# VH-VL binders against StAR-related lipid transfer protein 7, mitochondrial (STARD7), part 1

Scores and structures below are computed, not measured.

Target 1, 216 residues: StAR-related lipid transfer protein 7, mitochondrial (STARD7), of Homo sapiens (Human) (q9nqz5r112to327)
Amino acid sequence: FQSSGVQHHPPEPKAQTEGNEDSEGKEQRWEMVMDKKHFKLWRRPITGTHLYQYRVFGTYTDVTPRQFFNVQLDTEYRKKWDALVIKLEVIERDVVSGSEVLHWVTHFPYPMYSRDYVYVRRYSVDQENNMMVLVSRAVEHPSVPESPEFVRVRSYESQMVIRPHKSFDENGFDYLLTYSDNPQTVFPRYCVSWMVSSGMPDFLEKLHMATLKAKN
Below, numbering starts at 1 at the first letter of every chain, in headers, positions and changes, except where a header shows other numbers; antibody chains aren't numbered by Kabat.
ipSAE, averaged over its two directions, is called F for ESMFold2-Fast, E for ESMFold2 and O for OpenDDE. V2 adds 0.75 times the mean of E and O to 0.25 times the DockQ between the complexes of E and O.
[cut] marks letters that were taken out.
The coordinates of atoms that the task and the answers printed are left out; those that the model quotes come from them. Centres of patches stay.

## First folded at step 14 (VH-VL)

Design p2 (from n3 with heavy chain S56E Y100S)
Fold by ESMFold2, look of step 14:
Structure p2 (fold): chain C 216 residues (1-216), chain A 120 residues (1-120), chain B 107 residues (1-107)
Amino acid sequence: as target 1 above (216 residues)
Amino acid sequence: QVQLQESGPGLVKPSETLSLTCTVSGGSISRHYWTWIRQPPGKGLEWIGYIYYSGETRYNPSLKSRATISVDTSKNQFSLKLSSVTAADTAVYYCAREGSSYFWDYFDSWGQGTLVTVSS
Amino acid sequence: AIQMTQSPSSLSASVGDRVTITCRASQDIYNYLAWYQQKPGKAPKLLIYAASSLQSGVPSRFAGRGSGTDFTLTISSLQPEDFATYYCLQDYNYPYTFGQGTKVEIK
């Protein structure tokens, strides 16, 4: 695997604090688009495209960081609770670096074709900095050629940092997720609307329930 | 199932502090978000703010400088203090519980409401 | 703050009528809208959340529709207990805001 091995801390959004002010965020290009009790969402345009990079700041108070971290990594469990997943398989694992290559196939709203992703991920628990980190990016892999059934996403990047309120084994943590992709189409307005109205809320409800049921 | 009941003085003088308490019965105050909402007589509803049982709060920006919400888990109660009141603060004050949904924010249980009049 | 405008402010109707109430948001709130019913001297009661999801125990004659900026609450056959004031609420962004209300009165 050709990973750089660099661990990047997610940049803090300009409006990370509670109760963002109107003018504070515009210099950093991040726009607050949703502000709910457990969940804040920002977006900024990706230069030269009609797509957005997204940033999420989320909070859990009733599950441990270790439960949440483990649920994010368990691909077989993910397939049980995430109905949008068509396939999610570990293709290859590098025992030296701990990096994994995955193939992820997911539904998109009809009539859009389902998308597939081939990505490398790395994850770690950083005791000194009191955080857990999961980083992913799109790669190509000879074992997973493109298929006419799915639209291959070639530009995908995801970084998540989890910070405990106390410890990794006590309830309570914050997370910061930065996410972008290019689903290789003009991103239709109905797809954005579907994601905000149905896809994301349903995913977050199911993720919370799945995490409550998970064991450390 | 869960029952909420507001209590406190019905008359408050201008410039003083309005203080209300909501008593929760038929359920625990733990694991839920607790909200204050008010309604001036003959007018619409205004969201004041919430408290999570552990102490996290959020307020309507129009009231943040004057509003304080607190919780006493040992008494199964949460409270509202609104400082520097004027006649514009005359309203029926409701306490409410947010639903158990992780994502959707709605108020599925309400107290009966208590009228607070601000007058000399 | 997101402003919510209800229409009409008041309407008169008879038992059995089909009643429609409109709520418009000052910006796109997708489906982040709830409907409440309030009778005189009583607290509001949740009817609908997520624009169209019926709360448990609410009769199926109540239906919510819409997304984006335009929403409706429909009562398919008005019953005597439905004479009340109705409020929409957006829960898309803080501060959460209510419409000014629509009073449904006996004709």
Scores: ipSAE 0.502, ipTM 0.748, lowest interface PAE 2.3, mean pLDDT 85
Fold by OpenDDE, fold request of step 16:
Structure p2 (fold): chain C 216 residues (1-216), chain A 120 residues (1-120), chain B 107 residues (1-107)
Amino acid sequence: as target 1 above (216 residues)
Amino acid sequence: QVQLQESGPGLVKPSETLSLTCTVSGGSISRHYWTWIRQPPGKGLEWIGYIYYSGETRYNPSLKSRATISVDTSKNQFSLKLSSVTAADTAVYYCAREGSSYFWDYFDSWGQGTLVTVSS
Amino acid sequence: AIQMTQSPSSLSASVGDRVTITCRASQDIYNYLAWYQQKPGKAPKLLIYAASSLQSGVPSRFAGRGSGTDFTLTISSLQPEDFATYYCLQDYNYPYTFGQGTKVEIK
């Protein structure tokens, strides 16, 4: 795992126009898509593609960072609260690094075929800097060949940074989610925008509700 | 169950300041967003602005220069001041509570409304 | 500001009728839409939020649908207590804006 230096981007972009230097040296400007009370959504185009990278900055005040973090790691519990999950399994675990390889199959809107993801996930708890990090990245794995039943998503990246307002075990934290994937289909621009603007909030809401339920 | 009640003068002279208070009972104003909405007679609804219990505010740009919303947590109240009123400001004024959603903003509780007439 | 246009402005219906009200946004607001019912001399009452989520305590005969720019409120079987004015509200962007209202009257 090349430790891609998690460039800790400040959770809140100071200016809507702050150009992040992408790996190619071209400053891609983040565009704010939504400005809400508890979250902000940004997007930027991925060079050479018709796809976007998305960033969500949000806040919760009624759950602890640890609770929210743990729910995301619990694959069995996710199968219970996420109705879009067809399959979610850990296929490999590295005891040294703590990394896991997962096979994730999910429903897509009719009439689209279901998609499957093979990805590695890693997490870290940084007590010194008072933050938690979850990172996922698509990989190939010999034990999970492609199936004609599902469309394989080969490009997938997700990074979430959780910053407590106080501590890991007290209610309240900020989070920054950075996400991109290629669902292997061409969507009209308006459909992509809708999916992200509605899909991400919906997912986060479900995750939040699942966290609240698990806490009780 | 949370209850909201508007209070203030029903008559205001032109160029004066309209002042209303919303009293919240049956629940705390803490950790909620509170909103003012008005409705001119026989017309639709207009969003004025909101205040968070911490004092954060946002206003309709059409009223930003004249509207001030404040909160008093000790009294479980929030208030609206609208300066330099004209006949166009004649309306039923409602206070409301926003729902608890982190993503969608809606008003799940309303006061009964209070009519304010601007007349000489 | 985002403009919300309702249609029709008024309609006449009988008890038991299916009623459909439309709300159109001047831009894409995704699912950030709510529906309210207002009776004469009363405050608005929340019916639907997030375009299709039914508020607790609201009868199941009310249904919200739509996304993007076009939204509908449907009353499957109109009841006597449903004669009122209905408003849509967008909460996608500030300032929040309401439709002009649709009055449902008894035929």
Scores: ipSAE 0.576, ipTM 0.818, lowest interface PAE 0.9, mean pLDDT 90
Fold by ESMFold2, fold request of step 16:
Structure p2 (fold): chain C 216 residues (1-216), chain A 120 residues (1-120), chain B 107 residues (1-107)
Amino acid sequence: as target 1 above (216 residues)
Amino acid sequence: QVQLQESGPGLVKPSETLSLTCTVSGGSISRHYWTWIRQPPGKGLEWIGYIYYSGETRYNPSLKSRATISVDTSKNQFSLKLSSVTAADTAVYYCAREGSSYFWDYFDSWGQGTLVTVSS
Amino acid sequence: AIQMTQSPSSLSASVGDRVTITCRASQDIYNYLAWYQQKPGKAPKLLIYAASSLQSGVPSRFAGRGSGTDFTLTISSLQPEDFATYYCLQDYNYPYTFGQGTKVEIK
């Protein structure tokens, strides 16, 4: 999973109602889930479902935006520091568009079966607008059919925007992550509880350490 | 091993400003969050607020109108000012450091505490 | 703000006893709970974070349990140095808040 820390004194999310209103036209509101020194987490219901969209506003002050960007793209390095990864492979790359298709297999907490994701990602550095962007979305790919070994996550979207405090190669940045998936579980509260209590804290600690060691 | 020591007057008159300084030794004030916590005699602990060494602060909403935390990196110190004090502000005041974990917020080092009495 | 309620407020026990202290949160705080020990005239000392993770240098007779709203600290065999007041702290959301304390006294 792709969670991280939150800016210590960030602006609150603005209401964004146009694509996420209930059938009565009422706005779905962001609910604060967690307020930590480096990490703010919000969620809101996805209209017409029992799922949530999540938003994270976070900050780092001791690593560079380029380190953070590169650590998330480096699949071989990810396998070294993220013990939950069973498999992470680039299946296909379109050199014209720069899009990549990945197969990601990850542990889920006992007693749930491991899940797998097939997703396309694209990433860019926009120097004029002073940001780095990573975007991912679930897709199907003929080379990776569903397998009885894993539960296929078919609905997954992720967008991260990284904004440096100074430059891409100096310490300090903010990021905004918007994320949703459907993990295909009958134990959604247990899955969320595990993520909040164990999965996310461990991931964030390991990601921070891995980013400190990353080469620009 | 970082060590923290509170200093300041032990007696403050009502309506005046309580002023305390925490001196950090055995480590640098840089790259850490620094916290004030108080304990009225015979009562529990109350989190007052923190300062990040770069100047960012957060306060307990119950005290935000009266509390100011500041840092002096050149002296390796941070300070608390609490204005318009009353007898309810009588407490042992502790300075503390938040742990170095990126995610977990706990206080891994504490000063010995200093009693401040607010009395006419 | 999240209220933390400890029980009992005090207890008397003998060396070698098994002691259990509870802490209840006014809302779900998952496992974002720490336990502190405070001896008279001294600053608090961290024992446990994340509900059950033992801080380095803390004796293994201390154990934390719980998730959600209900948490316990257990001392499996009380030692003379364990007579103190114990506080829980939630670090789930600001403002961070302490329980009122549980005083463990010698019988």
Scores: ipSAE 0.396, ipTM 0.738, lowest interface PAE 3.6, mean pLDDT 85
Fold by OpenDDE, look of step 14:
Structure p2 (fold): chain C 216 residues (1-216), chain A 120 residues (1-120), chain B 107 residues (1-107)
Amino acid sequence: as target 1 above (216 residues)
Amino acid sequence: QVQLQESGPGLVKPSETLSLTCTVSGGSISRHYWTWIRQPPGKGLEWIGYIYYSGETRYNPSLKSRATISVDTSKNQFSLKLSSVTAADTAVYYCAREGSSYFWDYFDSWGQGTLVTVSS
Amino acid sequence: AIQMTQSPSSLSASVGDRVTITCRASQDIYNYLAWYQQKPGKAPKLLIYAASSLQSGVPSRFAGRGSGTDFTLTISSLQPEDFATYYCLQDYNYPYTFGQGTKVEIK
């Protein structure tokens, strides 16, 4: 990896043949949705559903892996830069594993109800392999019952791998984000467009900007 | 403020190669994407391609076989070559700088454009 | 390539009028759309990017809206300097493609 700014394209997917077997026994493979300068977006259908799993391969050259990593862990800071957040709280923390259970409430486009997520988050820094990992998975928690005010998203998974170009404290890294959720709605086409436009790309843009502004 | 200026011959014969240079002043070409766009007289705009300061390029498929974009960082210039030109390649050619964005691409700075006429 | 269709091709308006230009994409491009203004003999000028983000220095009378396939550029109160040709640009997929343009003329 080069951190001199020469390498600005995201890495190509390594496992393009990865997929699911549908009901007919056909393998559902990853398809490229977007090919941009700094990221590639891939999707594949989730077997038995009308939903997709997404992967984003991207590169940043103007922030450090550690900065980018830390901003994602800072729930209080996120509430400042992410206007879609209604609530974001750590409700439980395991000191031994470092795992946290979070309750996240977010705005959805009108006239849709807001959605809330309950999920466990775990992160790790692997110095030997020169990577950082963030993983989130939906869970149920007795302290966070469903509310009529929000639609509970019961299926949610997010995984991000950050690979520095040089080190954790020097600008430049590649990342792989794998994401899937079930927002419990059938979106009209115009709403789908909004979700995608205000979904991952918008989130990542804001995250990047937040990272740049952060004094981490 | 960054300024762009196109330069090159205003007349090219059919089957020859159109060659243009864009000179960037008031800023460095480093860390930016630089683009060529053309506009036939009285018609719309056509994206030709871009080059990153490192030399990475992307072209419009309609012109990929004929278009070559290069960069000279030492001179703060980037160039366009279009081979095997025809009358259809008559246009005002613009060089432009892409704005800084990881997701949305836009052109925030333009040259004034240079007319290239293909005629025998 | 993604096709961008603008409507109308031309329109006549008076100073102070509200003007709306439409751009339609041949496929869903989400919010990957920019608007440009071009005056005769001049290079295009960026007005809006990301469908609705106003470029710095552009007057607030310009507004971009839309997502998916249908987009609009609105000039809330047309000024004398706004008589020009306007273009939409999609940057969702390569190659980038422009609309055919909308000429705004004085009535």
Scores: ipSAE 0.692, ipTM 0.851, lowest interface PAE 1.0, mean pLDDT 91

Design p2 (from n3 with heavy chain S56E Y100S)
Fold by ESMFold2, fold request of step 16:
Structure p2 (fold): chain C 216 residues (1-216), chain A 120 residues (1-120), chain B 107 residues (1-107)
Amino acid sequence: as target 1 above (216 residues)
Amino acid sequence: QVQLQESGPGLVKPSETLSLTCTVSGGSISRHYWTWIRQPPGKGLEWIGYIYYSGETRYNPSLKSRATISVDTSKNQFSLKLSSVTAADTAVYYCAREGSSYFWDYFDSWGQGTLVTVSS
Amino acid sequence: AIQMTQSPSSLSASVGDRVTITCRASQDIYNYLAWYQQKPGKAPKLLIYAASSLQSGVPSRFAGRGSGTDFTLTISSLQPEDFATYYCLQDYNYPYTFGQGTKVEIK
């Protein structure tokens, strides 16, 4: 992110996460997938796999960072506005660390089976550096064994940083999301095409509406 | 509902600066993206760039060194300046508003257009 | 930048005819394509966004199809008011770019 009070340019992905290399020792470069007014999407290969890591730079101008942060955390609210959610439950919370383990079950586009995720998340408001952070990664948990009903996603990582344009309680912020998972599909191009053409646009529209309605 | 109207001189001399203003009526300039698009006579459309009401801009790389878009929220207006013009800049200039969708970029309201001729 | 190529450059058709205009992108733009209609001396008017979504107030005789690199606009029964030039626009990546246009003349 830029350090000034005016954030006219998104940060370059290379400045954020350099050093990911392919099998031949070459640095993996970020490839821009999409460049729109509120939303930029990049990807890069994950070395030693056929998977990609994704990075999103996004902007909101009509909601507060606190609204957006809280909507991301509120599992009961998520179930109300996201019709793809089958189940979303907090399984365990570590009071000392503040870490939470969640079980998330979601529809995938026809004809793919629904997927489920077991992940730990942690979140914080960093007043000193003026940012909010949400991080998640897949874990195994004894209380949630794999079920034949769903395809378990075993590889999942997510990091989101939210930086206000002014304050946490005034409209306007940027966010940077770094994300990867392995949905275990034999039709990865179909899955990506659906996500880009339908899934992501619909999700982002609904998330925006849900955030506008949410309280700080 | 929302009406946009371009204004400015119809004739500009080569090497001078083309300056246009778009006045928004029947709605507020706040919370929208505002765009300039041009069409040379007998040719197609070219996207110039946009401004968000708070000041953020993006430009077509082909025009970025010469184009400046600005907004004045108190006057409910936004403007285009294009420096060092040549005959190739002769076109009908349109101002437009981007639609209300957070994600989809389309232009839901357009001005009537104003012809700017670059000639001695 | 992403090049948008329309075909044909012009066509003539009679009222009631089915007319199809094509638009090809130089790279995959998924469904990030809009269609505009421009009548002589007037500003363009949005017909379709997201390749196939009909804008409010646009007659149902207009239909958009396609994804990836190949797109079509179809007018199922041409009307006298459909005399115009039609443009596609990609809104996938900046700079946003228009096709060169297809002029529809009514015989």
Scores: ipSAE 0.471, ipTM 0.750, lowest interface PAE 2.7, mean pLDDT 86
Fold by OpenDDE, fold request of step 16:
Structure p2 (fold): chain C 216 residues (1-216), chain A 120 residues (1-120), chain B 107 residues (1-107)
Amino acid sequence: as target 1 above (216 residues)
Amino acid sequence: QVQLQESGPGLVKPSETLSLTCTVSGGSISRHYWTWIRQPPGKGLEWIGYIYYSGETRYNPSLKSRATISVDTSKNQFSLKLSSVTAADTAVYYCAREGSSYFWDYFDSWGQGTLVTVSS
Amino acid sequence: AIQMTQSPSSLSASVGDRVTITCRASQDIYNYLAWYQQKPGKAPKLLIYAASSLQSGVPSRFAGRGSGTDFTLTISSLQPEDFATYYCLQDYNYPYTFGQGTKVEIK
């Protein structure tokens, strides 16, 4: 498998200066939820909501950054290892920026209805700074109208930064995953527990295992 | 299948140091966490601590001042030292391997255990 | 340290009976709980991890449920080989702590 390192320098998205009124509001402090051997889970409340933003700081030593990165980009492979995926399709690709719009439908824990996400994803490999970045953000797309079958998640953000310990092709890296969504359910106090207990850990576990499997 | 075997003296005098070794066979000690657990006779289980093959350790605070876990990768062994023992340290000592889960820590393989009696 | 309290401490049951053991944590430990079986003179054996995940090779009659502070181990149909002491373990926070155990005896 000749890894043709296509260095796609995605053009800097024109920062629509939406006036982030830096409301000097009290930067809500991150709270550590879990301190484990390989990762730390943090959360902070999203102002004006009952939702949380999550951060996972973790380390893997048995897979390469490139392997881990590539598995995340492989939507077809994800359909194989992620049993929660009902649908995952690229609906649009911008050849200039390399950005892709995806439609993702996923099972939610019973009794919750399945959710669908329409989001744009972008990735970058920064060789100078020795890091990889994956970013996803919810978008609206005319070709993907809302369906009564699924609850549309309108707010979704995911960012993963991968920092190799050595190189992109040697085992070992640190990662930072920042995640927030609004599944349009008042997550009962119990739902915060789901994200911490099953959602994020299970996903990462499966992702890691999928990466290991793909490597052999 | 990985096998674990505890070895060491079955009798230790009060104030002395208990020393046990766990020998791992059927698998490499590398890339795993290894744990010591003890069980006083007729009582429950107590987690002592773990060691990663790289030497990273964590101890039960109740034993931190007295417990030392070490690893010898060349011998595929890891060891427990417990200093200043008393009768309260009389227990069956188990070595165990932690599962490979990234998130959940469980012990999927155990030694048969070795009884250590602290007596004068 | 997180305290794990099992209930009951002991129970008597017959072969074929449904047995339920409970474990309560002193705080929310989400699904970071494991169940072990220990027979006399033997090392504990892993049954369940992550509160509900069955360990490979463990019979399907064993089931773990629960999240947060309350957990249950259920044996749907007790077999002769199931008479043992059962322990829950929390792995949410250090130090890891076990429940005091539940002895399942032959009625």
Scores: ipSAE 0.155, ipTM 0.737, lowest interface PAE 1.9, mean pLDDT 90

